# VH-VL binders against q9y8t7: the designs that were tried, part 21

Target 1, 261 residues: q9y8t7
Amino acid sequence: MRDSFLQKAIASAKDRTSLLEEIAGNCSPKPGRPSLSSSIREWVYRVGGAVIAEYKRCSPSAGAISTLDPVSYVQATRDASAAYSVLTEPNWFCGSIELIPYFARYKPVLAKDFIVSETQIRIAACMGASAALLIMEALTPRELQELAAAASRYGVEVLVETPDASHAVEASRLAPGSIIGVNSRDLKTLRVDYEAMLREVSKAREQLPGEVILVAESGIDSPDKALKAFKAGAQAILVGTAFMKNPQLREKILAELLQIP

## First folded at step 5 (VH-VL; framework fv_zagotenemab)

Design x25
Fold by ESMFold2-Fast, scan of step 5:
Structure x25 (fold): chain C 261 residues (1-261), chain A 123 residues (1-123), chain B 112 residues (1-112)
Amino acid sequence: as target 1 above (261 residues)
Amino acid sequence: EVQLVQSGAEVKKPGESLKISCKGSGYSFTSYWIEWVRQMPGKGLEWMGEIDPSDSYTKYEKNFKGQVTISADKSISTAYLQWSSLKASDTAMYYCARGTFWDLSPKYAFDIWGQGTLVTVSS
Amino acid sequence: EIVLTQSPGTLSLSPGERATLSCRSSQSLVHDDSNTYLHWYQQKPGQAPRLLIYKVSYRDSGIPDRFSGSGSGTDFTLTISRLEPEDFAVYYCMQGTHYPLTFGGGTKVEIK
């Protein structure tokens, strides 16, 4: 019997928590961290949508996806990005908490990891992160509520990643005030289902209060796909490898946003 | 040897139910996904859907969702494809194939195929 | 959904000749992990398909080196450097990057 990727990632995250507690000790959240939600709302007001640019060096299928260093990535993406998503998971994504300060100087940072403990959230905030990812499929409802409450105590915003509209609505109920994400990536196979994501984003937008920020995640590798996600009701999109492989994509997305009806 | 063996040919009338099988042997059945592929007479290959036998998690191509049910019984290393009510348009060769798991060798390709089950639906 | 267009539909060649088969994707097949999950299958009359090439250019176990795959992004090629009589078959490309998984329409390689 083999464990799913998600089960192995969760187990690894639990083991890493003890080491993080030992390394960081009594650190306190860094003051003056910019708000992720405020940045997204400002970009939506100005141009009709926001881009969260993801810095991701590796993936679970054993591939290094970019040789760009953090400084070069920021230089290439800063002007068209509302925020950065920074991988801190080390085993499959080649992430590190030490990457956060490189991005936090310029934009709000979403710490992206399999977060299962308050310690992960606190340490991300100590490094300068404004927000933390909570994966609904990785957590029980009780764990989601407790981690969202912990984030609030540390002044950390939460983006709850969900697989569909039904879970998006439940996540918003369990963690009020959170940014809600709909992810096209299947966590069992790691394949992308972009069309299903569009349908679920549209359904979620109809059911969620208008003030809830909705983010479309994964599978956006062209301006047309970005435009369709915004038209479906997402206020922000999360774009990873596509920006590293095609730097001109960020400017093309911005151009499309200015023309959205 | 690693092998997928499918049930024999079926001749049915429209409206009848049918359940065909795909039995794995020579490998850890729960370590690989099972894929279902349709080939209509004289036509190409169409992916129908897949199942993880370890927990019966399924994915379907949208045109087959609600038309067929994919299931598996890991205790006997067997996957199933079933129809509640057959149509003449279901006449086809049906293949099962072994999908790859994310961490074994992430080919995302179908490396072992069953011999196929011919389903004929006519009045 | 991703549409894979194979050309030509039929290729008539003699044993010993080089065969070049095309598969074109409606969208990029590059995964976030930088891999391209484009695969080639061979189907002989009356038989189940057989995996030949996975991830654009990797030969599956037991596949002769006369079979090679190449391409990137949206344009892919299967090459048979010197046709053998047993290579008479229909060849299908398939993508595994995006749901739903999709196959090309096939190219029939027939001996003159």
Scores: ipSAE 0.495, ipTM 0.787, lowest interface PAE 2.7, mean pLDDT 88

Design x26
Fold by ESMFold2-Fast, scan of step 5:
Structure x26 (fold): chain C 261 residues (1-261), chain A 123 residues (1-123), chain B 112 residues (1-112)
Amino acid sequence: as target 1 above (261 residues)
Amino acid sequence: EVQLVQSGAEVKKPGESLKISCKGSGYSFTSYWIEWVRQMPGKGLEWMGEIDPSDSYTKYEKNFKGQVTISADKSISTAYLQWSSLKASDTAMYYCARGTYFDLSPKYAFDIWGQGTLVTVSS
Amino acid sequence: EIVLTQSPGTLSLSPGERATLSCRSSQSLVHDDSNTYLHWYQQKPGQAPRLLIYKVSDRDSGIPDRFSGSGSGTDFTLTISRLEPEDFAVYYCMQGTHYPLTFGGGTKVEIK
């Protein structure tokens, strides 16, 4: 094959857009959705950092990585999370748009998918999502600007996922008011580069305006890694199945957060 | 036969430039990554970096970024490792190896190795 | 970076004996896809390394069944059930889960 995983995911997302239009093409964004950025700022104020807990049932290579149902996941994570990241990508991550309403009862929801169309953003908002993920590496600059503008029209916040500080700065210019993420996961190989992410988070924090929320993503599977990400300048971290598989990790991360003034 | 064939041994002086090659055959060259591994005399293996020949995307171990350049020419199924200015500390055996490209169940292992290129840098 | 510590540095054994080689990781090597990308390579004098075991316990094609891998999390073992003359070599573990990719320092299996 000649296509990277990212290229295949983008192609799939374009095909799925037509199905989404048929299923929910006439819906309007659900009113009263809580703000993702406000929740993050509140947690940062209270304890020095925020956790976005990710519900992810499977991954591209291994299949099922968590057998916890949504109810059990919420019970295990609600008290320690500022928001939920909910996978809606069905082919590699076993996601579903129908998961959003359940999580939205409890916390702001970030719809996590390879978003390539306004329809994906609108339907996520119809289901109750407060924010949508835009992947810098999956979009041209024009596409990023157009999708961010569309999100704004639907009252949806944007988290722009970037691989490094230079892209983080560019993303902030192209999509003003967005939350900016630095992802330690290489989207081409799916390997994690945690040390590089820390360096890039620190560089991004130095270059971005202080009011821009910075999120560290992937590779955070211990309290020490969470603490280092916060110390590097991230205001929030995105934690996947490692957080829920280890109840001790949840308690330890919260304890570490209390040490960040 | 799936194989990686590397260029021959090199003897250079400090400050000289060098470009060594790794040619793949018997498989789809753009479907796999090329990995570069250094082994200093009497020492163990060190990962230097990797390249996806399909689009020349590269990753480096931080100590090698800026010291070497990894590149590939997919039209001739060949990857390259290049120095602009060699140092005595670059004296080592250099291996290329085939890494798995993303699929449903990738190994993330180096399954085919080149025979190695010995680079000696001395005055 | 992930540090892989191999022990012992040298094993002096005779043909027919069992060899047990250890590789310990400074951090978990479990990928979020639930796979553990720890691999074992063999290097004979004057030769390139050869893949023996990938993902902790899977033998690569053509590798004799006397080679087996085991372990979980951070503690891994390569076992050679009955050493053959051609098995005297240096063995390296490697992790493929995290960047940068890292190798252990090697264990030399030599004739007693």
Scores: ipSAE 0.498, ipTM 0.781, lowest interface PAE 2.6, mean pLDDT 88

Design x27
Fold by ESMFold2-Fast, scan of step 5:
Structure x27 (fold): chain C 261 residues (1-261), chain A 123 residues (1-123), chain B 112 residues (1-112)
Amino acid sequence: as target 1 above (261 residues)
Amino acid sequence: EVQLVQSGAEVKKPGESLKISCKGSGYSFTSYWIEWVRQMPGKGLEWMGEIDPSDSYTKYEKNFKGQVTISADKSISTAYLQWSSLKASDTAMYYCARGTYYDLSPKYAFDIWGQGTLVTVSS
Amino acid sequence: EIVLTQSPGTLSLSPGERATLSCRSSQSLVHDDSNTYLHWYQQKPGQAPRLLIYKVSNRDSGIPDRFSGSGSGTDFTLTISRLEPEDFAVYYCMQSTHYPLTFGGGTKVEIK
């Protein structure tokens, strides 16, 4: 009641880090992890945009979401996805670090969690993750900079999730070389603001160097919305459970991309 | 008794400033968001924006951002809607309503409404 | 922004008759949590709106069972099985799945 969802998620992540430090010991990042940014650039070159497909078993308010098991999900999505976003947050999203090795067999994996410690990044890399999510709103500028530096030491790419263009620019400055995400989902209420995201993606594209990969997140549940996000300046989109619940959405998004000159 | 009580009707001239209030009682004021809704004479309802009274975080509908300011004072369980310079087009009934806080089992609906504040702006 | 289209604009009915009100969304209102945040409000002349139905089909506390909500995805219905004199009012649907939160244009249920 006193604490927002974001504050509770951060506190939980700190508790989980202590346990993970005890269990993980001195593991080393798994060698041969494919690059998330390279995969996105390859898809952009070939068809004009990339899809990061998210595997999510639960959501905070409703609990269990009816989803395909990991094998079925990969079978349904791998031909149209550049990467997988894999939830490792266990309390609200029913995630697990153990899911990472499975998805990493097929595509680069973005470890999606409330990351507050270097240990979370190291363990994700040990399991095979190519990239880790850093949430701008969950971190101080100093924490963002320190975690991005830690990721670099482990050979882990960073996707910094931001709410708007001004934060996107700041994030790119604090974490040079990172992929930048603009999220349409409000982290306090969990409501989606797709139109605002399009405006903010467009503004961010104008202000960021051309080589910075820009990702549009949340609220993309149709081919038209995907196309608009790409036209606004995003190189990739992150698509959640709506993608896998409608197998035709995958083919329709790909068909729209292939029609772009 | 859970209720939202709004300030009384206002008659203003264009260019004047105005601040109307919405006072919550009978519940934990900082546990729920406050929503602001406009209804122009004879027209429907329009969402203007919302505020989290616990930290004064605000979200606005695009057309209202910069036109009005939403604020709250949690020490007296009161939310505010403010104009720095009123226009005739601001003539409307303004409602506050109680939103749902995410970490409860949320309705995401406006379950308690204030009685409304009629604002008339005329030359 | 999500556009909610209510129809008809006006229903002229007598007490005892059934009222069926439609609300159609320009986009899906299904949230990632599998809930659909579509709600119905009643507004009587000179009064503030009041919540009738939340999340498509749930009656709010104190709302009579003659009020029911149904629908999915983009098409939603509010039904009043047998109109009482106090039910003549304007009814609004609202979505809170997406920002900005939006209301329908309203359906006026008036006495014949």
Scores: ipSAE 0.379, ipTM 0.749, lowest interface PAE 3.6, mean pLDDT 88

Design x28
Fold by ESMFold2-Fast, scan of step 5:
Structure x28 (fold): chain C 261 residues (1-261), chain A 123 residues (1-123), chain B 112 residues (1-112)
Amino acid sequence: as target 1 above (261 residues)
Amino acid sequence: EVQLVQSGAEVKKPGESLKISCKGSGYSFTSYWIEWVRQMPGKGLEWMGEIDPSDSYTKYEKNFKGQVTISADKSISTAYLQWSSLKASDTAMYYCARGTYWELSPKYAFDIWGQGTLVTVSS
Amino acid sequence: EIVLTQSPGTLSLSPGERATLSCRSSQSLVHDDSNTYLHWYQQKPGQAPRLLIYKVSNRDSGIPDRFSGSGSGTDFTLTISRLEPEDFAVYYCMQDTHYPLTFGGGTKVEIK
């Protein structure tokens, strides 16, 4: 019998909590972490949109992804990104919490993992992360509230990933002050639904307060798709494999943004 | 021997209900998705939706949601496609196929197909 | 939704000839994981479809090496290097990157 990918990822994350405690002990959040939301707002103000560049070494479908090492990746992407999304999930994405300190030297870091415990948030902050991902579909409403409150106590911002506008509105209510993501990726099948994401981003923008930052995730592999996401109401886009495989894509996206009146 | 075996051909009148089946054998039924594909007479293939038999999670193509129900009974390794009220436009060959689970094989392709169930709806 | 356009609609050839079938996508099929989930299926009259090629260029088990797939992004090709009598069928491309999953309209390869 096989559990869904999401169920396996959650179970793995719970098991990894003890290992994280062993690695980092009772550490305290690193001081001086830059704000993810502030960086996004600054980029929106200056050029009309923000890019969160994801550093991902492998994935369940692709195995190893052809990519630059962290030093080369930062050299190639720093000037065009508002933030880095750093995978810390080791079993399917070849992530590591040890990657966070390097990226945090340059930009706000979003710790991207299946977060199910307060310990994961605390340790990400100890390593220098400014924000942590909370997946709406992986958590009960109470768990979401409790983890968002824990993040706040550690000075960690939250990006709540949602599948649609109704969940986005609920997430904003349950975790006030969080950044809201609409993900075109189905977490059970890993397939992308980009057109549905655009519709849901547009609906969410209409229903959420103007100060809530909306992030469009997955499926953005061209300047045209990036522009459509921004026009739908997203202030930031999260771009994974396209940035790692084609650094020139980010330059085209930036050039398009700068041309918007 | 890995195979999907579908129920036999059906001839129905508009307004009647129908439930057709797709039985898996020779593999762990709950480890793979079941896909449903329609082919209208003389036409191409249309994806209708899918189900994960382990927890009965379903996804539908929008035009089929509300028109048809996909379900599964993992205790007998069988998936179902059902209509509460058939229309003449439902006349088609219906295929089930095995969707490859990403962890077992990252192909994502439909690697095993049922033989098809012909559904004819006429007055 | 992603629209897959197959051309030609019908390809009339003799055994021994090379067949080249096109499939064009309305949007990029490159997934966030760097894979391209574009697959090819063969359907003979009265039979269920059969998987030929998965992820652009990988032959499924038991598929003869005369079948090959190529392409990237939005433009894909299925090639049959030397048609055999059993290869006359309808061929469908399918994308598995985006919901909803979609098939092309098919290319019928028939005897000339």
Scores: ipSAE 0.406, ipTM 0.762, lowest interface PAE 3.5, mean pLDDT 88

Design x29
Fold by ESMFold2-Fast, scan of step 5:
Structure x29 (fold): chain C 261 residues (1-261), chain A 123 residues (1-123), chain B 112 residues (1-112)
Amino acid sequence: as target 1 above (261 residues)
Amino acid sequence: EVQLVQSGAEVKKPGESLKISCKGSGYSFTSYWIEWVRQMPGKGLEWMGEIDPSDSYTKYEKNFKGQVTISADKSISTAYLQWSSLKASDTAMYYCARGTYWDYSPKYAFDIWGQGTLVTVSS
Amino acid sequence: EIVLTQSPGTLSLSPGERATLSCRSSQSLVHDDSNTYLHWYQQKPGQAPRLLIYKVSNRDSGIPDRFSGSGSGTDFTLTISRLEPEDFAVYYCMQGSHYPLTFGGGTKVEIK
């Protein structure tokens, strides 16, 4: 029987965690990290929404994605971004924890990986990450709650990625104070379902307390799609590398944000 | 030889139930999704939905959800498409096809197709 | 949903001629991974469709080199450089990256 992509990613993350525990030792979270949630709230206040720009060098389906080095990517995106999402998963996404310090110089960093241990969160914080991704579909409810509590002890904010409104509500209950993401990407096929995500974002917004930040993830590759996600109730969107390389589309997203009442 | 073999043509009356099959051979059946595509007489291709045979996880196009059920039995490398109550509007050729896998540069395309099952529903 | 519009609906040509088939998408098909999952299928009368071209320009195994695909964003083309008798068929474009998966309406390439 073939393992799903998610199952293979989780198994790999567990192996990497064992190695990290032996090598990393007992580092301390870097002080003075800017808050991801505060940056998002500031952008929402100023222009009506926030963009989390994702730096992703490879993917399982494509191999190499971006020819832009980190310096060029930051120069192209920093004025339009509230935060950076930085892949640290090395086997399928060509990520590295060493990328975190570079991006953290400019914006809050979300460490994006298949996180299954407290050690992964601690090391991300040591490198300068402000937040860590927890994938609800990869974790039991107890694991989610325990990892969120661990993140809190390290001063790391959590973005809990969920597939739908029902899971978004449960995630917010299990990890109070977390940023909640609704992902349009099917984790089995890696295809996107943008319209389903809009429906689920809208349902999640009406069920979640107003202070909970809601993020729409994947499938947002145009200003129109960004605007629809914000109007559905997301305060932030997570935008992939290819889209963020287009200066014209970035300017159009900012213009659309200014139109939100 | 990698192939998908579908069950034979069916002639049914409205209100009858039907289950058609798609059997894979020559490859690891649980490593690929099975896609279902409808083609009404003289018309083009319509995606209906898909199934992961390894755990029977399904996706449907919205107009087919509740109208048909997609299932699979991995022990015999066979996927199924079934109706509880056929309508005349279900008259069409139904194709199964081998879908994407994510592991290494998946095409996200349907690379192997069954020969099709013609379903005729008339009174 | 993503709508794929194919043109012309029918293309009448003789063997040896070049065929150019168009497929236009209602929105950009570029995926987060920078790939474009736009594919072309051939369907002969009484037969199942056959994959010709995947991801815009890649020929599937066993497909003759007279078939080529090109395009970007929302505008895609299938070219048959020199029609053979066996190439007279209906051709469909499809996008495979966004749910629901969608096909174009088809272009029939027929003998003049």
Scores: ipSAE 0.528, ipTM 0.797, lowest interface PAE 2.5, mean pLDDT 88

Design x30
Fold by ESMFold2-Fast, scan of step 5:
Structure x30 (fold): chain C 261 residues (1-261), chain A 123 residues (1-123), chain B 112 residues (1-112)
Amino acid sequence: as target 1 above (261 residues)
Amino acid sequence: EVQLVQSGAEVKKPGESLKISCKGSGYSFTSYWIEWVRQMPGKGLEWMGEIDPSDSYTKYEKNFKGQVTISADKSISTAYLQWSSLKASDTAMYYCARGTYWDSSPKYAFDIWGQGTLVTVSS
Amino acid sequence: EIVLTQSPGTLSLSPGERATLSCRSSQSLVHDDSNTYLHWYQQKPGQAPRLLIYKVSNRDSGIPDRFSGSGSGTDFTLTISRLEPEDFAVYYCMQGYHYPLTFGGGTKVEIK
């Protein structure tokens, strides 16, 4: 049988964890990391929505993406971003744990990876990450609970990525206090279903407690798509490729996003 | 060598059930998705849905979800499209096609097509 | 749903002439991985479609070089530089990035 992308990514992450344990053995979470949730709430209060800007150098289907260096990316996005999502997955996204400090100086950092071990969370926190991504479809319910508890022990916030409202509600039950994401990307096919995501975000907002932060992910590459995601009930959006490839487009999109009531 | 072979034409009455098949040969059947496409008489192509034969995971276009069932039996390299109760509006040519996956053929295009199964539903 | 609009609906030409077919998307088709998953298919009367061009401009295996694709964002073109008798068919564009996957309405290339 063929392995899905998700299955291969999980297997790779487990292998990487064994190597990372040698480096992480004596590190402690960096103190003074800013809160992801607090930053999102502040941006929602001020302008009606928050942007998590993603720094991504490669993708699984295309390989290398034309991108700015980290310093140039921060310069282009800092004033309109609530947080940075930083890929630390090296095989398909050309990520690195070493990228985190470049962004953590300025904004809360979400470490974006296929996280399967508490060692990955601890190392991210040692490098300055404020939050870690847990992918619900990559984890059993028990694994999700155990990793969320480990994150809490390290003072790391969790964003649980889910495919739909039903999973979003269950994720909130399994990992109380977590930020909840609804991803438009199907992790099995890697295709995007933006309209379905809007429907699922709206359903999730109705069912989740008001204090739970809801994030819309993937496929948001225009101001119109961002506005629709906020109108559906998301308090933050995660945006990647459109912001990375074109500094002029990034400035225009971010300026228009700041106009959302 | 690589082929998708579909079952023969069907003539049915409204309310009858039907299951048509799409058999792959000459390639690893579980390494590719199977796509279903409808073409109504004199009309264009409509994507209906897809299946991963390795675990029977399915995706449907919204208007076909609940109207048809897509399934697969990997032991015989065959995918199926099934109706519990046919309507006159189901009259169409139905194609299966080989989809691409993220790593083995990342075109996200349909590179091999079955010959089609004509389904006629009339009273 | 992403709507693909093909024009013209019918193109009447003679063998040896150039055919230019348009496909316009209601939304930008730039994929997050920097690819554009816009494809072209050919369907001859009584036959199944076949893949001609994938990802805007790449000819599939065995497709003659008289077929070429171009475009970006929302505006795409299929060109047949010199029509052969076997090229008279219906041509469909398709986007493979966004669910639901969608096809254009087709352009029929017919003999004048």
Scores: ipSAE 0.640, ipTM 0.829, lowest interface PAE 1.5, mean pLDDT 88

Design x31
Fold by ESMFold2-Fast, scan of step 5:
Structure x31 (fold): chain C 261 residues (1-261), chain A 123 residues (1-123), chain B 112 residues (1-112)
Amino acid sequence: as target 1 above (261 residues)
Amino acid sequence: EVQLVQSGAEVKKPGESLKISCKGSGYSFTSYWIEWVRQMPGKGLEWMGEIDPSDSYTKYEKNFKGQVTISADKSISTAYLQWSSLKASDTAMYYCARGTYWDLEPKYAFDIWGQGTLVTVSS
Amino acid sequence: EIVLTQSPGTLSLSPGERATLSCRSSQSLVHDDSNTYLHWYQQKPGQAPRLLIYKVSNRDSGIPDRFSGSGSGTDFTLTISRLEPEDFAVYYCMQGDHYPLTFGGGTKVEIK
């Protein structure tokens, strides 16, 4: 039997729910969490775009990516990032909810996981996360709507990850006020379609209200690719492995961005 | 033995329709993608597109989108490449190959190839 | 799309000699998962291609150890340490992680 990576990740997340409920107990969202959307808007105002830097130790296809510790990662990236995306998925990404408090000291944190339960959102908020990832292709429309509403009750912002402009528009309708992501990575194959993402970002930007923040995800491993994503209409980009392998890449991306008239 | 067996050579005229096949055996057909590759006479390899036989999800190289249709029938472990109207420029050897899924040692490489189907389109 | 440029187009050598084949990418091939999905295929006259090397340096099952792959980023090499008569063929590099999937133009290794 062949299950997609996404199907296995969803099943694992559902199985983790009871453990998370035990760990979370009656914890309350940590007060004073900075806004992800506000940070992105501030960076867009100041330099024309924002970088969400992803701290990721492992991946499904590669296993271990880097031994760069959180302290060294923050030291290298803090001054050029608007936010941190922190993996909390333990089985494929070597993530941990325990990483959230550390990164939250410095920047708004996006909790990155296969979120299928309200409990995952609540515990992320308890740990200090400002936002949570909802993957549109992992959820039914009703589940997306329900989890976005739950996030709102906990004061957690939502980044809805979508594969194309049509889904981006629908996601914005189902979860008003959410940040919208367009992912170049095919969740069936884990292959990247960077050029398709640029076209879909451009289409989404034309169709979405101007106040909706648009994020380009995956496949951005060079300053040129980052610049093209911003020119296509993204306000932020999510950069993972390139930052982990070369933390100084952020400086080159910002230098390119600052040259846009 | 894991193998992909393709249909025999075809000789067609411009404007005719054609459907060629690629049958898998010796493995779980729905656990792998099927890739289609074109090789024009005396030229190199060109990726055309791919299909997941489990749900018929397809990806095409943009120049082949609308020019060919990739399909599969998982009940008989067979993938297809189809033209509604052939052109002389479609003259080529067409290969099918097996692509790996991410959780089956994700090589993203074509590990098993069919023998090829030669399609000749001329008057 | 990612363009793979192979050089030389033709390499004329004798059995027993070392063959070094180049494949250069128009863009970095490091995937977000840190793997590099650059593969090498061999096509003998009248035959379908055969996978030789996957992910830069891994030999596929049954491939003799005289075949080796190396490289990173945009610059990749296939090496045949000592050519055997059966190694005279066309060799293609391919990147398998960016859509559309693309092949190099091929390097023909021919007998001198």
Scores: ipSAE 0.572, ipTM 0.817, lowest interface PAE 2.2, mean pLDDT 89

